VH-VL binders against o27280. Designs and how they scored, part 341

Target 1, 266 residues: o27280
Amino acid sequence: MDSMNVPEVLEIKRIVEESESVKTFIFSWDFRREVRPGQFVMVWDFRDEKPMSVSLIDPVRSEIGISIRRVGEFTDRVHGLSEGDLLGIRGPYGRGFELMGRDILLVGGGIGMAPLAALADEATARGMRVDALVAARTADELLFLDRLEAAGVNISTCTDDGSCGFKGFAHERLLTLEENHDMAAVCGPEPMMFQVMRILDERDVPAQLSLERYMKCAVGICGQCCLDDTGFRVCAEGPVFWSQELSRVREFGRYRRDPAGRRVPW
Below, E stands for the ipSAE of ESMFold2; O stands for the ipSAE of OpenDDE; V2 stands for 0.75 times the mean of E and O plus 0.25 times the DockQ between their complexes.

## First folded at step 14 (VH-VL)

Design P24 (framework fv_azirkitug)
Fold by ESMFold2-Fast, scan of step 14:
Structure P24 (fold): chain C 266 residues (1-266), chain A 121 residues (1-121), chain B 107 residues (1-107)
Amino acid sequence: as target 1 above (266 residues)
Amino acid sequence: EVQLVESGGGLVQPGGSLKLSCAASGFTFRTYDMYWVRQASGKGLEWVARIRTKANNYATYYADAVKGRFTISRDDSKNMVYLQMNSLKTEDTAVYYCVRPTYYEGYFDVWGQGTLVTVSS
Amino acid sequence: ETVVTQSPATLSLSPGERATLSCRASQSVGSYLHWFQQKPGQAPRLLIHDASNRATRVPARFSGSGSGTDFTLTISSLEPEDFATYFCQQWESFPLTFGQGTKLEIK
């Protein structure tokens, strides 16, 4: 338990450029500390610490990968690192995805494809048929397409601007897909996840959704761990939730909270 | 579909030069390290050169047998990888394969059909 | 450099028989050893990666085992199309090295 709360200093073994704004950092990992798709780690650059989803889980090579999008000062510094440099990692934290049935639909938006890529690896290893709907604002922001294809995943893409695949949003693309699935996993911007969840609920497809914005709650950094009407603690019970749990939460997909706890519409 | 198509092989005299090209299609070329592997007739496979991606500063690596004579390069805008071969020796006679590793490096998963280089007087 | 040695150089068997091909590394390569099949005039085809994992569309009769320095490729019941040359390759250290090959030929 305590070993999960103390950062371990790890060497960056490999860096893979996923896009102009996203890199995957690969580390040796001792799998006596089990890691599941949907879990995250705290990445420490010896100045600041930020939560990052685990995007590669490879027990054969004894490695994990962490995909990081360049969005600010911390991530700019991390992106400036090279192979051989050191980062502190603690975790994993949070509840991971659960797999069931014979086939799964993955719906990912932007960096939300990171935890879903790890899930795709596990689902294909389990012998499941995997369909992925990969969404982004533009073609250059679509992530892991080659990795998913290499894993045997059936891929559909959509971009807001129409630069790759379907022109439109993930939920609009999903409405044109009639395939039935035993389950789904969804990760991306909350408004996207809300719309996708509604469609999957209407189709009676059980879905798991990852609330990335609440990952900090699992390590005590964020005070906004309660989900409105339910009294549900995302830090104790998330960040992955079943759609059945989220469908009755008024906050999900409708508004967020600022640092002061005030409601802010999407 | 993922494809690698080599070209530029042929007959050249010892001490001569030859430039091999490899055209990649069906994947995001810029994100993969690329390799050249050769095979002499009836012999085993031998790694020749490696070029990394922009994230790794386009670092290049060579087998000792070709170091100083061969240069690997890439043009991400054209999805091309090249092998410039100078000061060719008869022992460089081989089929040269353009090879792509797996996404996170670990094993070779895509091979071109190869191009034959014959160094003979 | 890590030297990879295959044995035997040539293996003569009949269809239906079991083939066992060996690969030895001069130092530990963990599980980072891969097996390729090559038919005359063709590029190598990946069979087994990371010691024991079958590549996509590779028949179940092919299996790999081993770790560290000693590795084995087994073909449980030879089909006519399996008569080819097999190479092992390590990816633990650079330079990347291949075995000399084992030629599987019809008796």
Scores: ipSAE 0.309, ipTM 0.688, lowest interface PAE 3.7, mean pLDDT 87

Design P25 (framework fv_azirkitug)
Fold by ESMFold2-Fast, scan of step 14:
Structure P25 (fold): chain C 266 residues (1-266), chain A 121 residues (1-121), chain B 107 residues (1-107)
Amino acid sequence: as target 1 above (266 residues)
Amino acid sequence: EVQLVESGGGLVQPGGSLKLSCAASGFTFRTYDMYWVRQASGKGLEWVARIRTKANNYATYYADAVKGRFTISRDDSKNMVYLQMNSLKTEDTAVYYCVRPNYYEGYFDVWGQGTLVTVSS
Amino acid sequence: ETVVTQSPATLSLSPGERATLSCRASQSVGSYLHWFQQKPGQAPRLLIHDASNRATRVPARFSGSGSGTDFTLTISSLEPEDFATYFCQQWESFPLTFGQGTKLEIK
């Protein structure tokens, strides 16, 4: 992986508006530098650098995509860019998802559907049956439904406000879906992932969960390290973890960290 | 189910005008670039026009044969794409298809049934 | 502009036979070459995208190959419903261009 830690200045080839708050930025990519679903890259706008999950991996077109939600100053600046503009990309970093068995359940909340959409492409290419539970606060925040449908994914939706599909939270919808799967992959708000993990564990479905807050630890950035029961191991192995490992992490689903690194309840 | 339904075709005289409409359903219309492709009787397919999404400022592109005469537009609130055809010529006689590309663009995956435009006196 | 040329113009074969259709671009289009099937009175149907990737619900007997300027569409064992006109199309550069078509006729 000799050149993965050096930023490459890439031209934005295409921009797709996924929702009012989410855009996907597509870049040409040399696949001699392998990238897998669940991995992330560091995106540099020549002022600040932030970790972003890879949401599209297309070796046929030699392209990767990065989906970014507008939530702060950095992401607001990036959303103001146009096709032809430049961004620095370095990576990929982190542990990606592992696929096993014949069928997989994806459970995604909001922007958490981004790395899961890339995983759905890989799973369908392998001939796996893919079921996706897509959750959001409102109907217009449900992401990638047309993309997943085009890939042959079986889709269930839920919204907090009931504007599309089941009215309620992802874990409540999951309780009404009692299919067995060989594995699951989960990405979204941490409280959602904790509840989903508990249900999948009771069903004896091995699950992998992606935690954005551990992405910076994987590249050695200070102030993002976890001080939970597993210590440096959790910080080094992210962002994707098996549910068995996360069940031992006291912080998961219960606490977040402020900018100073202190534990704060959700 | 994903559908594209064209309308507005018919017989017009050379120099006349005609507006084609395409009604989209079964997908999130606002996220797709939309295209018009035509086919003259017994001949091959010819790309006519392209309109991009809001993320790309609704940019429009035209084949040289129709530049300055045809205008593509869209109304995302109605899931409609349009083709305004002015100064029609006999060589514009063709079946006109409304076409949707794949999700991240690069190949045509959904075609309407087409609407026939005949330009003659 | 990139000109796309198909050969032969017409191919006469019997059910059960193998069909090989050719498409040549005037300059390299990488792998951004697609194949469509069209039956009389119907819209074109996507068969193969990006040189070799079979579209959804397209039977396994259809396959595509090639890169750069030379591409082929192969139908391993013709079924009656396969007798139609086939078009190739490049998406490397604008304007987008199509071949003139190859008509596959029953012998």
Scores: ipSAE 0.718, ipTM 0.855, lowest interface PAE 1.4, mean pLDDT 89

Design P26 (framework fv_azirkitug; at its last look DockQ between E and O 0.87; V2 from the best seeds 0.00; counts 0 for: pae E 2.9 > 2)
Fold by ESMFold2-Fast, scan of step 14:
Structure P26 (fold): chain C 266 residues (1-266), chain A 121 residues (1-121), chain B 107 residues (1-107)
Amino acid sequence: as target 1 above (266 residues)
Amino acid sequence: EVQLVESGGGLVQPGGSLKLSCAASGFTFRTYDMYWVRQASGKGLEWVARIRTKANNYATYYADAVKGRFTISRDDSKNMVYLQMNSLKTEDTAVYYCVRPAYYEGYFDVWGQGTLVTVSS
Amino acid sequence: ETVVTQSPATLSLSPGERATLSCRASQSVGSYLHWFQQKPGQAPRLLIHDASNRATRVPARFSGSGSGTDFTLTISSLEPEDFATYFCQQWESFPLTFGQGTKLEIK
């Protein structure tokens, strides 16, 4: 376990542009260190370190992938790298998703589709039936559609602007989909996840939701990783939580935290 | 439905030129490296050329047999990949396939139907 | 260049029989070896990727095994539609190279 807290300097084996703002960086990985969908790693560019979800887990090729959205100075620098360049990686960290049943639903918004893509790979490899609802603001921001199709996933899309698939929000599209799932996994903006959770709860579908917004601090050090009502530290106890755990968190879907830890409405 | 449709093949004399086109549909073309593979009558498959994505500066690679004579290019705005073939030889006679690799590379996943190129006087 | 060699060149069998096709690489390719099926007048179809992983919609009777330099494609019980030419291909190094093919024909 201690060896997971020392960054390994790894060579970028491949870079794939998922969208104008998202790239996946692929590294060789020794699977003697277990990695599960929903876990994250700390990515170090030799100046700053940031948490990133694992989006590809490929034991056949001994590779992992990390999908990074361009949102600031750190991610701008990482997006400027080329195959053959080096990054520091430590981890994995956090609680991953649990698979149960035979039929599962994935609901992903934007970059939240990244950890769900890894989960889809594991679920299909186990022979499970996977339905994915992929949501974004526009068609250009829908992620992993071709990868999910190649994995045998049944895909539904929605965009806020109607540029691809259903015109509307994820929860509105979900109301038009089949209700026969043994579990669901949800990752995306918290307001979207809150609305989706409510529908799944009414359908009595157990759901797991990933809270990635709190992972911008160092593991176990930053107080903003805590949820107000439960005291959960996302980087230590999350980022994946069951819906029954989140239903009691008053800030979920209502407030976020700025870098100073102050409440800011969505 | 994922589809690759080649065009531009035909009969050409030795020393001549042809430009093959491949129209891609049903997937996000710009995220994939694209390949050309050929097959001469009664022979095996032979890799010809590779073009990478914008993330890898559109880097191009060629088999030694065609290097300096063939040029692979792409137009992501039109979902097209091309193969410009110059100084054609009788040995270039083959069915030419446009090929898409797996999502993260490493094996050929989707093949076009192929277009026949015959180099003969 | 990594040379890939298939054997036999031609295999004559009857429906219901087991087919075993071999592929050897001149140097180690790890597990980066793939198998394709080709019927006359058609493009190749991916069967097995990365030595042993069956591609989507490929029947369970097809299986792959091996690593390093020696690889095998097995068809446990031949169906009439399985009589075709089979190619192996390495993706360890460029240039990418294919075997010369094994033609599976009805006896």
Scores: ipSAE 0.724, ipTM 0.862, lowest interface PAE 1.3, mean pLDDT 89
Fold by ESMFold2, look of step 15:
Structure P26 (fold): chain C 266 residues (1-266), chain A 121 residues (1-121), chain B 107 residues (1-107)
Amino acid sequence: as target 1 above (266 residues)
Amino acid sequence: EVQLVESGGGLVQPGGSLKLSCAASGFTFRTYDMYWVRQASGKGLEWVARIRTKANNYATYYADAVKGRFTISRDDSKNMVYLQMNSLKTEDTAVYYCVRPAYYEGYFDVWGQGTLVTVSS
Amino acid sequence: ETVVTQSPATLSLSPGERATLSCRASQSVGSYLHWFQQKPGQAPRLLIHDASNRATRVPARFSGSGSGTDFTLTISSLEPEDFATYFCQQWESFPLTFGQGTKLEIK
């Protein structure tokens, strides 16, 4: 029987501070429950549950890593934990990225690099050539650079303040990059993803983009993760969508929804 | 490029002290636990000390042979690892290596060139 | 403490031959067993991590196998540069421990 919907209480095996605001928590994992790059888990701190990106998938060591950005009460509590402390984990959930072709472009903003780092590991293991555009507000928030370099990824960086790499937004840097990729994978702030998607569509580069929406059940029952006009549930039909699927979504890149379901501007 | 450069080795009399330094470059130093490993002439390798990251409160771990005599420390603002060695014994004579593990730990990845410590009268 | 023992202490072979080096842990270390090569005057170099995974830029002639307590490093066809000392090392538990080494020397 599938027990994916029941939280498993796991011990934190290792903690890595990726940046001032991002930590990766590593757990032993039984890979009879397969995990794909782009899937997510629900992390339970015994008070609340939140969806979190899987950033490390290591069947050799039987480990997964979950990268968590400190943004509020829940994530503050989790960031205060130590190696040996316990968390509940449900999952994995959602549709992951699909790899195609020989040359892939990754475009990640902030914590959006988490699922892309896992994808980069898989792509390089398959012998693909991987270029990554890693974006953040400042140099100190560029994620996974050491890990990506060790995996053989060709890295381009951009920062809003110019403290590392190209000064500007990810889509502006993308305009200066070579157009020789078979596919792209994109994850980050939705306004960034919208602009990046437009450029990739104009270049005829197939793109997969990972969305964030509020989650409650994570299995498609409650409807809290729905996109406006399509009926798509981010937890069930996504979080990874092809750009063609997203071209039909009115809200994409235009607004977001708060936990109460109300429209708010980006 | 990733580099670890040890310094501070030399000749010391038994009972003396030395402080080793390791300068790290080419990687995000603050995210890695750091290690000292030593090798006596003609002998095998021996783990000496480990210091964890800020996320793990800079916890330190020592081999039994050096507990109470050696202190590992780090300065993340300078990308430095240190090994303060007190009450040195002739059996502490070795080449001392500064070692970086893999990004998420689990094996030793990058080694420095080593610095020789000789404890002799 | 997990004791790691290597055999043989010295292995004398000629270029082109197959080398087989053994490493035994006193208790199970799962797959957390690693192999290093060390040439005189140099720092150790990682060859194999997690029992069987070759490190970056390590030639395909090096392979590792085993799990639990018994591990093997194999060099399928020796090159002149392969004559060195080899160490295995466990990372299952602290203290981290190394084998005493196998010296692979030219016959």
Scores: ipSAE 0.492, ipTM 0.779, lowest interface PAE 2.9, mean pLDDT 89
Fold by OpenDDE, look of step 15:
Structure P26 (fold): chain C 266 residues (1-266), chain A 121 residues (1-121), chain B 107 residues (1-107)
Amino acid sequence: as target 1 above (266 residues)
Amino acid sequence: EVQLVESGGGLVQPGGSLKLSCAASGFTFRTYDMYWVRQASGKGLEWVARIRTKANNYATYYADAVKGRFTISRDDSKNMVYLQMNSLKTEDTAVYYCVRPAYYEGYFDVWGQGTLVTVSS
Amino acid sequence: ETVVTQSPATLSLSPGERATLSCRASQSVGSYLHWFQQKPGQAPRLLIHDASNRATRVPARFSGSGSGTDFTLTISSLEPEDFATYFCQQWESFPLTFGQGTKLEIK
């Protein structure tokens, strides 16, 4: 077996169009290499390499899925690929989600639902009650609804424009929900996550949040994904963090780093 | 509620044509491949046709028995899948089911109630 | 194509008895073998997928086993509503193929 740090060239088995901007690429996977929801892989198109969350973990079919949003040159190229084409995959990397309790709340926004969808599968398979708040700008951008429903997830939706579900943001919808859960998992735009975390903390609900940062090495050596002021490396100590950990991270919800490492306000 | 509803079945003479329709509701239709499966009376099930999603260029596949005669198509804007059947034969007589595969999975999880096609002189 | 053969063609049993249905593929299909239940006048219903996974709302008395070429559907204790025709189907390769069915009837 090759080192996890060496990209394995894999054939795209299937491509699923999740939305206008999101595709899921499915690969055969040797599950001797364990992968957990919340972990990410480095996807290499033989020109560039980008971190992508694992959105599907299927030990029965020996497959994984990677959901990729079309946002730039790299993803444009990847979205141009067809079934049967090749990609380099190395990993998985990072800390994934931990499941605890019996009732779990998932709060996701946009492509942030990718790792949460995988988590939902695991949680439901374990017999947990899963509630998911799925947020997007518009109805057409809501991801994985059918998949989540099939898994037995109780879904609540919210959209910025009100085209589906609650009109407003995820944190606003969350405020209208009275039920507390044993644990929450959150992934999406950082401003969303920041607000959601505040609410969950006030309610004393343990929460894990998945951060997105520019990652280059994925092995915690380059420092590109370091967080102020803790020095947490998103690729090593994350990308999943407990709310208590993130409370120590000054930049969380406030600013991020661009590809060159410059601070950019949210 | 996830639902598939077939229509368009009926009696037709050998050599005739018929177009079946399937209306999908309750799920994100565009993300699924769609299938037609048929079953002759008292007989087994037979895969007939498959149409892929837009992401896969709406690629189509057919059973050998219907190649060149049947055409599967879809309209994602209407949540519809169709089966144009030409040059019908008596052996094409069957209940035709519109079928959805499971999300990401290679198995059929949702079936319509079927529409009967009878080819007889 | 992969030929899928079921046995027996007909199985006559009484409620409460154990039913064992067999499905054999002409070549290995891995675990890509599924079982369907069909009652007269109804569409097939997914029962077991991927050899051993019960579909949603399928009672625990139904179980699937096997891999490669030989598969088994077991009903531990038959209920009156279980008397129907059962089909197996392979999804390892195209064309997709179904078994000819096993009719489970009341003795």
Scores: ipSAE 0.536, ipTM 0.841, lowest interface PAE 1.2, mean pLDDT 94
ESMFold2 (binder alone), look of step 15: mean pLDDT 94; pTM 0.949

Design P27 (framework fv_azirkitug)
Fold by ESMFold2-Fast, scan of step 14:
Structure P27 (fold): chain C 266 residues (1-266), chain A 121 residues (1-121), chain B 107 residues (1-107)
Amino acid sequence: as target 1 above (266 residues)
Amino acid sequence: EVQLVESGGGLVQPGGSLKLSCAASGFTFRTYDMYWVRQASGKGLEWVARIRTKANNYATYYADAVKGRFTISRDDSKNMVYLQMNSLKTEDTAVYYCVRPKYYEGYFDVWGQGTLVTVSS
Amino acid sequence: ETVVTQSPATLSLSPGERATLSCRASQSVGSYLHWFQQKPGQAPRLLIHDASNRATRVPARFSGSGSGTDFTLTISSLEPEDFATYFCQQWESFPLTFGQGTKLEIK
């Protein structure tokens, strides 16, 4: 048996092309090492290591999937790999989503739909009614629509440019949706999540939001856990947070931090 | 609940034509690639054709044995998939199955009951 | 194309015995090998997908193993309803190909 803190070298069993810029990499997984929607793993290409959310959890096939968007040198190299090639995986890490009630709203922006697709599978298996608002800049960046529909999810779409569904931003589309939900789960760019959170708070819908920048906190990287100028740490409880925990964070939706720990406006 | 029902089989002479239909129910048909698989009496299974979803521009693929003679198509508004068979040969005599793959998993999950096509003079 | 070959063509056994059916691929198919059962006059029924995963509602006596080019379907203790024809199928490459079948018959 290998430690959870040491990468296990796994063979890429299957690659699914989700879009021009996104691929899902599927690996055999021993589910004695449990993984939940909202958790992440560290992916190691034998040069660099990056946190990636788990997008598929399939105990029946004994597989997990990791969806990766091409945004830099590490992800470019990983996208160049083929079925049969090897990657190091360690984890899972972090707090996953918690499900409550009978009805859930999922709001995802771009690659933020990856952890929400795994959550949709779990919510559906529990007999919950699932509504998803899938948002992207353009139609070709909308992810997992076929998978969500096959799972019985009720889907609404919006694109910034109007190329599919509602023309506008996720929060603008959400304002046209009046259906009450017992809870919501939100993942995407922080500015989008902030606007969505405000609307859900007004509707008294408890929401969980997944913050990519806090994934490294689960493995002890201090700078990624700072939520304000005082160095507030939330590493033990990330990357998923309830909206009530985020509503008073001055930094959320306004600033992020660069590799040196400096504030950068969105 | 999930069902595929084939129809349109029958007896035709060599060189004739038949159009098979498959009615799908109990699932979101438009999100699935659809397949036709055939089986001659007492023999093995043979893949015939595949049609992809609208997201993949309804791309079609055929086994070499039927390429140029058979055409697979679909009508998502009616939850139907079709197989137009032209220039039929005696070797095309088989039970034809309409088949749905498991999404993302790449195996045949749901099969229809089959429809018999007999090509004989 | 990837050729899939099953052996034996016919297997004669009694209820209660163990059945072992083989499937060989002409080139590696990884774990993308599936097993189907077919009874006379019926459509094929999925038993095992991706070499070793038992499909929904398939009895525990059915199991699959193997990877690459050599695969096995095992029925640990034959029941009367298990006497049928069994097919393997690869999904590594197009065209999709099936084995010729193994007929399991009562001795």
Scores: ipSAE 0.000, ipTM 0.417, lowest interface PAE 15.7, mean pLDDT 84

Design P28 (framework fv_azirkitug)
Fold by ESMFold2-Fast, scan of step 14:
Structure P28 (fold): chain C 266 residues (1-266), chain A 121 residues (1-121), chain B 107 residues (1-107)
Amino acid sequence: as target 1 above (266 residues)
Amino acid sequence: EVQLVESGGGLVQPGGSLKLSCAASGFTFRTYDMYWVRQASGKGLEWVARIRVKANNYATYYADAVKGRFTISRDDSKNMVYLQMNSLKTEDTAVYYCVRPSYYEGYFDVWGQGTLVTVSS
Amino acid sequence: ETVVTQSPATLSLSPGERATLSCRASQSVGSYLHWFQQKPGQAPRLLIHDASNRATRVPARFSGSGSGTDFTLTISSLEPEDFATYFCQQWESFPLTFGQGTKLEIK
């Protein structure tokens, strides 16, 4: 029986380049430690640790995948690794998504499609109808379209610049889509998630939203994972929250934190 | 619509050469390793060749039966994969399929319609 | 190399009957065993991947089971369109290898 609090050194089995800035790293995983879509792991490069959402969960193959966007020194180093190299993995942590009903809407922006792709796999395996709205700034930043299509997901796209699909923001595209879903799951930039949540609330669609912030976390110890007003810690109580819970958080969709913990508008 | 369309098959004499082409459409071609699988008359399916993506330096792999005679290559700008077949033998007579694996590898999910190669005098 | 062997070579049944097809690997392939259907003049079609996972748009009457060296494909109630040749294939090790096929024909 292994502890979740000690990093296990795992070999990178495969690396898939999802885009110019995103790679998926695949590892053998012992499913005595269950992993659910929406959970994250701490990735250790033997110098720094960062939280990363699990983007592939395959108990049959005994594999997990972690999709990492290149945004700083740590992720730049990890992107420089090759198949056969080693990384420390600790976890999983956080609460995952819950599935209910027969129809689900996924709304993802950029790297936020990573945990939603794992959720799409589970939902389709359960026989649910899955509709995905995939949003990005440009066509080359849209992620997992081929993977979602192969899983039988009904895909709509939008890009800010109009290079693929609807020209505009995710919430603008959502207004043109079918309203009849039993639930929704949302992950992406906070301003996008805030606008999407408001529309889903108006439609009376229960939604779960995953908060993916680039922060240094210490397995529920770090203050930078806290949300205003509620005292929620993303790594302990999230990263997945119901829309009703997020409606009580004044910070959500309005402010972010700089490295010093100061509020900065989006 | 995801499609793989093979071309270039035909009749060739033993010792001859033939180049097969496969045109891919409807998906992001550059992110997939690509495979060739053949099926000889009266025999089952046989894996022939594999080419990896740019991130893996376009590494190539071959079945022992064709190693040194066949070359797999790709052109991501044209969404094409190729199979150059040299020193052809009668045993190479088969329908050749261009095949796309599952998104993270592990099983074949999309097959072309195949192109027939006949090696005979 | 891992040798994959299918049995029977030919299976004669009537519509409405249950079909059971077997596949054996010469060494353990874990769950990395896949099933394909092929109709005359057509490319193979993926039915089951990783021993028991039904591929997208494949009817519920098709199911797979097994692990290690022994695998089974079951068709619970045959439809006329199910009479075809079925192949199993391992992806545990290279070279990738296929069984010789089981031909399912009308009795």
Scores: ipSAE 0.703, ipTM 0.846, lowest interface PAE 1.6, mean pLDDT 88

